# Ledger of designs, part 1: VHH binders against Thymidylate synthase

No score or structure here was measured in a lab: all are predicted.

Target 1, 260 residues: Thymidylate synthase, of Methanocaldococcus jannaschii (q58167)
Amino acid sequence: MVLNINSFYKNCRGEFMRAVFIYHKNNQRMEKFYKNLLNEPDFCRICDDCYNCRGNWTFKNNVKNIVIEEVYEEFVDNPYDYLPELPEGDICIAQLHEDLLYELPLLLKEKGYKALIVPSETPHDLSLALRRDLKRVCSNYNIEFENPKPFCSLEKKEGNEYINKFIDYFKIGKPELEIEVENGLIKDVKVKISAPCGETYYIAKRLKGKAIDDLKEEIANAHHNYPCLASMEMDKELGDTILHKAGYIAFEVVEKALKK
Positions, changes and structure headers below are counted from each chain's first letter, unless a header gives other numbers; Kabat numbers aren't used for antibody chains.
F, E and O stand for the ipSAE by ESMFold2-Fast, ESMFold2 and OpenDDE, each averaged over both directions (binder to target, target to binder). V2 = 0.75 x the mean of E and O + 0.25 x the DockQ between their complexes.
[cut] stands for letters that were removed.
The coordinates of atoms that the task and the answers printed are left out; those that the model quotes come from them. Centres of patches stay.

## First folded at step 4 (VHH; framework vhh_7sr4_2)

Design p01 (from a12b with A33V)
Fold by ESMFold2-Fast, scan of step 4:
Structure p01 (fold): chain B 260 residues (1-260), chain A 119 residues (1-119)
Amino acid sequence: as target 1 above (260 residues)
Amino acid sequence: EVKLVESGGGLVQPGGSLRLSCAASGFTFSRYVMGWYRQTPGKQRDLVADITSGGYTKYGDSVKGRFTISRDNTKNTVYLQMNSLKPEDTAVYYCAASRFLYGEGYDYWGQGTQVTVSS
């Protein structure tokens, strides 16, 4: 159902991939990541120019979501009372109560999943202790594991065969741009990989026609105007907010694309 | 030479309002992103609100609908209007300025102003 040949077909070699998002009801951040891949009209609600901004692609037939009821108890005695039977899939993207999340790798193994991605958009989404446990358990099951903080920091790594394939197939992760400059002005911006929230398309749209000397302010303005839900709480590991880390990634991506 | 001076803090009852001001000097204020952080004892600073050179704003989830950030480039001042104050809003509030907000975060910080919400 992808109509943009320049971005999709040349890079994916026609291989099929299935991604399953699993998260609690009212998790607006995970819902947004899922909906970004559906690419429905009026996705970001900033303007009515979505097709010219994002293109006419969709992964509707490649992605599913599983929404689980909220769990308010600190400890869950029977996690399987909340966890449904998983559909067939290749990659799982999850945010869940820690007791449920700990059991998830076993269910993934039983259904033949190859990778688990747990994005952190707040300092509270995944504890360091559970991160260590998930890495160990996934390794034992031959499941790749990544905890990108934020999700738009997810980049390719040697040994991550299936996560690397996920990034190339769905075109989401740490953004990659191709920028053409003419007479000190941005002539064209092509999105090769977008942030999972879709911000990169909006940034690309805003940069077209801008002077290269003014891009830093335009990136900051675009990042703040986009409905990014990354946390404004200080994260001890990053030493800054996750929102600012996402902004830095956007800036770094543009700066890197301008150097040839 | 760069200086950020906060004012407007104080003691207020729950449900009250305060307006914080941050007067800036020594840099091209209109080109900077301005922000307000707050810190409770024993915790790291949390970003409350920020405003870009273009006037675009972001707010922390706990303050959305209650706080409003604004700037006056003629006076080189950023403001935080705080309404419907709660005991949980008790903190030292810091003004911060950054040319880019990226990498090492904010370039300049104020000394902080105490806000106490209690009866």
Scores: ipSAE 0.326, ipTM 0.694, lowest interface PAE 3.6, mean pLDDT 87

Design p03 (from a12b with A33W)
Fold by ESMFold2-Fast, scan of step 4:
Structure p03 (fold): chain B 260 residues (1-260), chain A 119 residues (1-119)
Amino acid sequence: as target 1 above (260 residues)
Amino acid sequence: EVKLVESGGGLVQPGGSLRLSCAASGFTFSRYWMGWYRQTPGKQRDLVADITSGGYTKYGDSVKGRFTISRDNTKNTVYLQMNSLKPEDTAVYYCAASRFLYGEGYDYWGQGTQVTVSS
């Protein structure tokens, strides 16, 4: 088959990057983050208007996924029995059994990767102990490391050259909107950076034509109707659910855009 | 005075079903978000299901496919239908209400109703 010339052209940008998602079979959250970057018409299945909601972009030539079998053992004697040879890449986004995840930075270093992002969507996705170990090991290998909790909290930081480039290139992380208001009504909403699950596009669609006074209820209704929501379990570090943190982020993003 | 009154808790065997009800008074129910939290001794409260003023629902991963939340605005009542109950579902279940974004927290809480799943 021949590549679609429009898709190829759209993906040939100045700051070319390759992202690799690695996760276990049945991890639907990680699969949705990956599929958000593919931007296929059937991605979210909430509305039949995906083209007008999300736009005609794709990163299919810039992203790969590696899906490995679920590990049921509490402890893994040889993690390398499960870890495949990694493709060439610049950034790795991973959720794995902790024994496998601990060995991942070495494989990333051997393939020249520049950053490791481990999103936490549940309180169980990454222990505080392993987070500390990964930060140390990645630092020793000159690999940038972030554990956004949730993934839509990932923002630019001084010193994170490659993760900052990742956010700008793939346009995912902590969302950023441009909102145009006319006569107290939302006239237009442009998504500059989307939550990695793609929720920001759906929120933007739901806000168009709404009165400013109704926005809090509309954001809440949009967030609840969108699939791939963060965990409803209490997170000890946040002192609240990751779900509530994601909701705060969605609201703050809209409020910040309205102040411009 | 705002009041949330839970009912329908009790003892049930594994695999059984219970329906919890939360009757609300003292506020404009139809405009409020309603949620069900549960708490096991020694743990923080977890949100198991909620429903917006527009009727959109959300479920915790451990209860998805087994629990159903619904609301009846004419009766000012929110329900939690619990099917295929497991011992791990044993907890005190709390009804909660909030006017705006759930990120602002729930403004009102019920006193809770005990659910015990045991043979």
Scores: ipSAE 0.234, ipTM 0.643, lowest interface PAE 4.4, mean pLDDT 86

Design p04 (from a12b with A33T)
Fold by ESMFold2-Fast, scan of step 4:
Structure p04 (fold): chain B 260 residues (1-260), chain A 119 residues (1-119)
Amino acid sequence: as target 1 above (260 residues)
Amino acid sequence: EVKLVESGGGLVQPGGSLRLSCAASGFTFSRYTMGWYRQTPGKQRDLVADITSGGYTKYGDSVKGRFTISRDNTKNTVYLQMNSLKPEDTAVYYCAASRFLYGEGYDYWGQGTQVTVSS
């Protein structure tokens, strides 16, 4: 059953895109991704400078969340007993029991959705077998599909028209920074695209005034101090933890910005 | 010569405690992120805990609340305090060092210390 539905409102920002987050109750990772886009004043409780760090933007008129009760059964005979009727939307971001997740593409097609994003923050969030099946089913329905592992690895890809628009519209995915350096010190950092958990704003804030030689340490300090919920369990496919891959992405993003 | 030397492993009863130490030499320890990994025979290494140069920590879900990682830059040593040990904690525990935890892997690894939790 659905525990929480927010209403859509059209905003006056120009192009309109609707994103729907669907996940089980107590999924703190998915809730954090959703709340990052709301950008409420108390989102980040690490530093009291959140307004100057993140700004006053919000996507509350463009996003909905659907919170489903936890499913304790290993196998679900009738997934439709748990899945609600989906609202109108353009992009779906989902983490669900695999039996429910398998049925999701058909429901998305029936409501005219263009893409399904299934982020993996633990090695158990999406099996390789189901990932393969979802890719096939979504392709048959002309729905774009990505399984970023972690969500902050989601980058633009040729042929992903709607996911590319999602990244540009909501400004989340693989982070992108603009960095200004003066006399070997970081003078300014501008966030163009943030990690879906919002960590990129915190990293940008911590890098200001730091020497270039200190950046690796400072990025590691920021990454560990930020409440990133990515798993420290070893992931076979990555050959490392998802948390460490997220940290590497943060480092890679800073290095790339310095070479521009 | 860079060295990471683990100690403190051994046999312990379920519910017991062990404190692992990793003595480092040959590099600027204070600037490195230090980590503890564990490995059961025939399995890939699993990250247990790590601690950055600034003292910020992360723990694997299975050990959170039971294990504590700490460092002493004066002694160039990182520690893993293991409490409420369970049979599934049985593994070889490795110390690792990197300027950044996932910048093409760890710069340095120790040889490991065996921890066995059984009656």
Scores: ipSAE 0.284, ipTM 0.686, lowest interface PAE 3.6, mean pLDDT 86

Design p06 (from a12b with A33M)
Fold by ESMFold2-Fast, scan of step 4:
Structure p06 (fold): chain B 260 residues (1-260), chain A 119 residues (1-119)
Amino acid sequence: as target 1 above (260 residues)
Amino acid sequence: EVKLVESGGGLVQPGGSLRLSCAASGFTFSRYMMGWYRQTPGKQRDLVADITSGGYTKYGDSVKGRFTISRDNTKNTVYLQMNSLKPEDTAVYYCAASRFLYGEGYDYWGQGTQVTVSS
């Protein structure tokens, strides 16, 4: 294990934080969230301008992934047959079969983890019943819990000390932009916090040089061209698709930045 | 006033093809995002495919590689080419139009057209 130049950015941010992603094989959504933090060349594969679009940063030494075999059975008799020994970590980001997910908070407590984030990118990723149970169990173990739906809706919240630190350290969650306008045109866009899938960098790139009167169409075009894997299925709790909610978040983020 | 007029639905055998059309009037079509949704009895409505004013497309997981959405701004029409049709594609298909892909989805809807895939 050799520390490379990528560790420089982490040391300059002060407090060292470790995130662990745990998910089933073939979960491309969770894989993308994990790989966004690695920030390797060719991450998004839309164009060859990754350095100017995303910048030269990485959290390779701060993040790990644990990929578990797929579970096809509706009910799992022994979840521990699938769940491995957890590495050291501060924050866990998980999507798992609900029988495995239910046991996860105990393993996190035993390893000293401070928070569990369970993103919902489809209406089927986490039932409302299990969400209630996870919130209760995590509270009993003094582990912070959030179920952002979608992951890019994760925002800072009073009482969420460690999740708030996660957002600030890894620069992912509900996006935050700084926008400079000159003569009715977008002159500069700086990404302070990106959607966990990295879409915010691509949106920022596409908005540069655009007229403010065209922003709604440009945001929609950027959102559709970016390989966002959020579900197109209607979600009863949201009253819309999760993909559309992600698009609305992108729009609101740009509007908010313009009002600064 | 705004109108979306659908055509092209019907009965087809598995493996067959259908082309749905949606003719739009009463708004500046080229500035709108257009989409196709479908609904099967007892299930929620799903977005099948949509296309932005700039021509960028998104497809539902079950139809990727089989369906193609396109638009003709000179005819104010959006199309859904459906190939390799399966029994599970049986549904009422709705054309929709929106300035934005946000909120409850689309601002305007067609009346729906039945697609039935059976032997």
Scores: ipSAE 0.132, ipTM 0.587, lowest interface PAE 5.5, mean pLDDT 85

Design p07 (from a12b with Y102F)
Fold by ESMFold2-Fast, scan of step 4:
Structure p07 (fold): chain B 260 residues (1-260), chain A 119 residues (1-119)
Amino acid sequence: as target 1 above (260 residues)
Amino acid sequence: EVKLVESGGGLVQPGGSLRLSCAASGFTFSRYAMGWYRQTPGKQRDLVADITSGGYTKYGDSVKGRFTISRDNTKNTVYLQMNSLKPEDTAVYYCAASRFLFGEGYDYWGQGTQVTVSS
């Protein structure tokens, strides 16, 4: 409700939330999403001014990662040989071999988790068939499910109580900016929600002082200079690469912030 | 009349090198982003490397550390230097041009050049 938005928003900011990342060894994309929330000073390695760029926040007491061995077999006879006991948590963010991923919702239910987010950063991260099955199984267990492709497309949705809280609490998902313009120049850019890879902070830094007429080229340059690992393979569902979809999202976010 | 003309393809042994060139005409090259795609029969095209008007680059996971994209705005040409070639790199390579690389796909495409990596 509109009349209760301010009260609801303040409550979400004050709540404690636990997120658990589970992924295979050498998955650099999932590792980067996890490390973005730790906000260590050397995170992006472009420059050494992280405090002024990202700020001094950290979610190190709210997030855990579980790294499991790589699975090379096409089919896994005993998924539970790979899956450890899960810690307590509220939200799970996962990328796993599909046989392991299929069993995950039951483990989440047994530990009282409220949501499962499976980001797709390549066309191969989640098949359409397994997406359908996970949606059904999670629904049966009263667990919210989203498969953002890419992760920075994750936006609030009516009925997604816990994923909406996740976005507000951790400040990651589809980015949201507040932009101040003075005399046709970008005076300030405030990051309200960042892409899960942290790119939005770098874009905000690059846009400061730029003319509003030049922003498309600046966004394209920033997106390509940032160490984003989104796939450059063509995705049949998107009709484009996931990398280009992420760039388009960055462009949309800046355009939306400029419309007062 | 917009043209993108690829050259430099051919047959090479595993571990060898090739340099692809794409000569552009009919548009303001320096303002466009350029990309190299590749396609094997029966599959969609995959983007292997692209470069913005400002010279910033991205590479597909399979080619990082082996391929280098570059551009020469005085010659209206984009290059793809391919080192340590593998049989899996065998494909038709396409040059493409786009103003910003966002939303709508590429504005212009070349006809492609065949690269075959075999002994």
Scores: ipSAE 0.351, ipTM 0.720, lowest interface PAE 3.2, mean pLDDT 87

Design p08 (from a12b with F100Y)
Fold by ESMFold2-Fast, scan of step 4:
Structure p08 (fold): chain B 260 residues (1-260), chain A 119 residues (1-119)
Amino acid sequence: as target 1 above (260 residues)
Amino acid sequence: EVKLVESGGGLVQPGGSLRLSCAASGFTFSRYAMGWYRQTPGKQRDLVADITSGGYTKYGDSVKGRFTISRDNTKNTVYLQMNSLKPEDTAVYYCAASRYLYGEGYDYWGQGTQVTVSS
């Protein structure tokens, strides 16, 4: 009998890490990030080969989601009418109306959370002004803060003790692959860290058996065929689409794995 | 024209109480976070207390348990109830308003009101 990955990480690393996803109803992007960590058979809808593609692991006992009703008002008079009491947790991953999001760091501090991650998958998910304010507020509360744009750009940084631990524990963030090549063909691809949307598993599956000379085309096709959560809308800060940046990250990950 | 007008300062004996008021006009008060800061000559400005639009409060370590911040959105006024006053509480007290309290600083500041705790 094989032990699940959640049990392995919990016992082997000596720590139990809890991640809490908080987002509005109908936010399919945040729901997919959450469901990627549950790793249920119905997670991916491209094909019915998830066991061989992703493996038999789950973080269902380490992750919770809090789904809040949609807010249509431009300004929220009483943000706390919408914000529930937070469960115990170590890391919060959030996308919320800006008036609610602004109040979130205080609630995190009161419950002893160590980090706040606010992924941007569209140009509208977090304003630059609020990003700056959240960084300062979190710093004042000794809460680590990152706004990865997109979420699959989240990488380890010196000083980010808890976010670095989050990446290692849940195996999501900027992807890392191990690639084995034999006779000019990709013999095996092992996913060490996946994009939070799970795309990296699909790319790894698509690359197995392919010739080294065909990899650029295979990566582009895999990225195009996977329902990537990043927006095709122009982002003024990047000067490009977030989806295009996600595609370049996928390419860089494969290239890096092949050089060592 | 945005205005923050402080009142309620003055001279008080140690152990006494004062209530400061800050009347706000020229913006949608209910959507703004409000704060009280104090400054003594030659020292950096310190947070006394703040209150979010939703009513959540934060206090400086030196005033916890003695001071209470509150707001009345119908009167566009924020209050600071100061109990068990000490000589160390002597300062100019400033009312401040911001949409986002902790970011770039406050959007608006009052002129300040002097509080002197002395026998």
Scores: ipSAE 0.000, ipTM 0.132, lowest interface PAE 18.1, mean pLDDT 83

Design p09 (from a12b with F100W)
Fold by ESMFold2-Fast, scan of step 4:
Structure p09 (fold): chain B 260 residues (1-260), chain A 119 residues (1-119)
Amino acid sequence: as target 1 above (260 residues)
Amino acid sequence: EVKLVESGGGLVQPGGSLRLSCAASGFTFSRYAMGWYRQTPGKQRDLVADITSGGYTKYGDSVKGRFTISRDNTKNTVYLQMNSLKPEDTAVYYCAASRWLYGEGYDYWGQGTQVTVSS
């Protein structure tokens, strides 16, 4: 029996937040984002040292998932045949068939949700057309909306009160590190905000004890060894792969931390 | 078979108006984003206007305030109302349909209709 003081302390800051993940059965990417916040000991299978790598925090009492049956039809005539009643929540993180996703803001409004986050890890996760429709509908309902592409690009923005609170509360989004250097060696690396896939914890572990002159090589090795969820498929909007953008974010995070 | 058929192009004086129509068939029109692009000979296509299935519009900077895109799902038709036409609007106008609307990544294109603005 171990008391998880870090999770208790976060909840005792006077702000309690509920996040609801909604996605289709067999969506392994969304499942992993959800499981990252549960922080079970077997979350990452690179090594059997997740506890020492990630710590013993958990958001299991703050996060719920709703798994919806896979939809193979190009168009869904009755989205409500698939959509269940939503639980109470503050923030929704969703990846769904576009006909179901289009109906989601109304359901969120009726349950008092404050934000909708639709991460794109592949070029097919959200069309630009539906992104425009969702942004407008959410604005009409006073629901904040973001489509981070990839999810680890989600950053704080002026006017995004609830999404900014989400990033601070769950400590996921565009990663932020604090790095302590002593005599040209990395003495400590603190993860302030992790990539939603959890890669940032693994990078932090790999950098501890390394010489500062070796960091670029160590970051490249860590990124290569961590299973990235972002797609290798060309994204027409980015003019590059989403995986490549995720890789750049990992390097930029460490460089920014070292500038301090 | 997917088909997009443009009509309504022609020769018009500067300051005049034209209404382009694009009749669509072979797909579930109401679920597709529809757009108008134009192309001057020897140049790449540029966005004139698009409209999502939800009815939300986007316009190219050169046509804002002068052109209006609209759709009629009962007739499977998208329209481009062009007002205050300028010689610079002379181009072949293409109707396009996209389920996903990734920038210029449209799934289907019409054959185009010529618009000439000249004295």
Scores: ipSAE 0.137, ipTM 0.605, lowest interface PAE 5.5, mean pLDDT 86

Design p10 (from a12b with L101I)
Fold by ESMFold2-Fast, scan of step 4:
Order: structure tokens, then sequence, then C-alpha cells
Structure p10 (fold): chain B 260 residues (1-260), chain A 119 residues (1-119)
């Protein structure tokens, strides 16, 4: 009986997670990550029917966003003037002014959060110094911490119980595809895990019917046509743009899937 | 012999326009991705814009809405139309070619062309 329920209704398993996105007004990248999980029909402006491309899933009851006014001053004297009381949640995904971000782990601990994910989509989203400090503070509070650069590089890691559950539950992070090839042509592509911006669905759509010898060119074309905007600014740590790293990840994901 | 030859750089007033060209030879241009980089002395190189073999484009945040990259496969040329130029756009602009944008970076580079936006 339990097996029959589990085969049709995954919500009956009790793998319930709450994710809270917190970011400044006009942060279009964070807004897109949040809206990817809502999966509204108008989310993608490339496809006329997002349900045919993405499916009709939604996490609207599992995700919340908190939009904070922009902070223009270099140093914030009173971070708590900007930071609201947090709702109940399990995982927080955040991009904030560094003075606000530094205070966030304490608020997360007080509300029982288990993980903090701070994605870097530009070289300016998180300094190396604050990354080190956040890792230390989160460790002291028993909160898991990751700074994926870009967000679509977030992969499962030993010791990251809650972040690993986040990836499996929301099906976002480093993409995972299932590809069927017939007579040297891609017959079907299934998205198991999507990039947080949703690009992976668009790539999957573009690859269907393509010859396997044309895939690198098609992946590059799909990545450049998709409106998810990792920065084209050179990142000193990567030695390349974050946009190009995201494209390389897409290429690696397709190559891995072809190995079956 | 592979060659990328930039032209169209020069001195322009703030708010002005320039059109950079990069003439390519010695490879199958239509199958290559093309990019424009810029570098100011003492700073790291920045990717300004790139265009895939299929004509799909990406732009750096600082130039989006002002610059347009395009290609003409008949002429083996990639262009960068630069509008509403600002003093901060002053740099040496490099043309680059890669069979695939991702992986080991760009395969071929031009010698660069100077763009100076005087205030």
Amino acid sequence: as target 1 above (260 residues)
Amino acid sequence: EVKLVESGGGLVQPGGSLRLSCAASGFTFSRYAMGWYRQTPGKQRDLVADITSGGYTKYGDSVKGRFTISRDNTKNTVYLQMNSLKPEDTAVYYCAASRFIYGEGYDYWGQGTQVTVSS
C-alpha cells in the first residue's frame, strides 16, 4: 500500500522542504532563480508553451521570497534596520549587501534553518574574505554553507546533508540529464536536475533531433540565446567569465549524460 | 595562416559612436564563435561581447543596450557597433575566435585596436 502511494505521490513520503530566497530589490538574477521554482506559464519568454518545455510542476508552497530595499552606502551602521524577521524555513538562498549578509547566519540559527546558499553570478556578489567568514560562522551555528560560482555549479557533497536534500527536492543545482540516442541522433532528453535559472530545459529542447557530432555548437548556441545572465565580467578566481563557466558546465552535463 | 585583423578604432567624444571590424582568414569562419575583449593598462581583460556560429549573442552588463556584435559569414568579418560611448569604454579592443567558446578558451587573437573616449 505504501509502495503504491510512493510510486504516484512523492509528497506522501514526508520529504518536505522550505526554501527562502532573500535579496535586494532589482536583483533580476535572484528573482529568476526564485521564479524558476514557481514555474509560472510566463516564466520563459523564448517558448510559447512553457509546460511543453518545462512540465507543469511547481514549488509555490515550498518557497518564499523576501525582497529588501537596495543599500547604496559602502558600510551599513545598523544592518537590522534592513533585515526583517525571517519566516520558518529549512534552507536560505541569499544575495545581500555584505554587512547584512554577515548578520544573516545568526537570524537563520534563531529560526532553525539548516543551510545557507550564497550564489555568485558576478565577481562582486561575495568577497573571498566574507566567504571565509560566513563559512566559519555557519560552521559554529551548525548551518551548512555553500557559495556556488555560478549557482548551477552546486553539486552534492559529503557532509552536506541538507544542501544535498535541497538539490534532490527542488531539482536545481548542477544539471543532470538523461539522454536517449538512436542512429546517431538525440531521440529524447529528460531533465533530472536543472540549472537554477531553468536554462537546462531550454538546452534539452534544443538538443532533441540533433546529431551527436553537432552538440558542442548547439549547446553554445542554446546557452547564448537563453536570458539567464551570469556575468561576462572576468572573474579573477576562475580566470574566465562566470557566463563561460556556466556554459562549460552545460557542456560537461551533456557529455556525462551521453556516457549513460 | 590564421589572421584576425581589427580596424575602426580611434578617438571619439563621449556620446559618440565607433564601429569595430575584425577580418578573419585562414580558417572556416562560419563555424567559429567570435568575441570582443577589452583591456585597460593595469587591469585584467574583460569580455565585452561574443557571438556563436549560429549568431546568438551575449553582452557584458556595462555595454548592454549600447554595443551590438554581429557577423557576416560572406565577408568573414565580425563587427562591434559601439554607441553612446563613455570615458570608461577607453581600452584596447581585441578580436578573438574559438571553435567552441567553452573549454580551452579562444584559439586565435587579433593584435588589438585602441579606442579612446575623451572627456
Scores: ipSAE 0.278, ipTM 0.686, lowest interface PAE 4.0, mean pLDDT 86

Design p11 (from a12b with L101Y)
Fold by ESMFold2-Fast, scan of step 4:
Structure p11 (fold): chain B 260 residues (1-260), chain A 119 residues (1-119)
Amino acid sequence: as target 1 above (260 residues)
Amino acid sequence: EVKLVESGGGLVQPGGSLRLSCAASGFTFSRYAMGWYRQTPGKQRDLVADITSGGYTKYGDSVKGRFTISRDNTKNTVYLQMNSLKPEDTAVYYCAASRFYYGEGYDYWGQGTQVTVSS
């Protein structure tokens, strides 16, 4: 007789969760988001100190990826020729050809998934028409749906039980910091929730030891120097670039942490 | 395999113009964002301009209105047209390529080309 593993993990971490990333071969953005949760020692490529800032955590037992071949056809007659049988999972994070993406909610429903997250890092990652259709189809299947633009804008929302749990469990989404100030200097910075690209750990490193009055420059430099995945292409819905929105989120996160 | 080769740098008087070119090889150029950065000895590298695969452009505040970035996907080349040059524009200019990042997180960098603006 063995103990229920899910019960053990729930008691230690809140609620046990499984996240599945599904994306096309050569989608480096989705690969980066997935690898951020693996937290391998070679993930951080910015400087030697970034390893120490991230800490010794990993979600390798909680996350899986499904990499499918690139689709070059404008229209896909049979999406199921490309879509594999899904593994067991609770939350799906997806970027796919729109004909494949449209069929995904049904497969998620059949496997008991609770949420679908489709991050937009470029204006081309998800059309507004398909976003509307996915929201409707997911609602019909009782699957939560979010299209964060960018992924680091994903925040908790009333009614999003499983996505809220995802944010708390995996510690990714709209970043949250805990900042300790002593004598006008940043004494310590703790990352509670990181941007899915991992930028928040680099920002935390750059702020430590800095004077509180100089933080805007440090945040701007950190954001500029980190390999942020968001596009500089103009997004008509935002009226700005997705990269600029990611930068604004970084500033807001630090200011909020200082005004607690 | 991947190579970025800058050209067009040199000495020019204040108020003059230069056109930098960066010839790219070894990757699918049309799918990459391209950028120009500059660095003065002892200082951090600064964004001059970048251009996305879709043609959207971004400029550093100090060069806005004077410099123009452009790309020619048929020639696998990115250009920087520099007008109304000032002594403070003196720097080594670097070409950079990235699939997804706009800034110093670029995947590939050229060797750099010297631009000197002096009288």
Scores: ipSAE 0.000, ipTM 0.134, lowest interface PAE 15.9, mean pLDDT 82

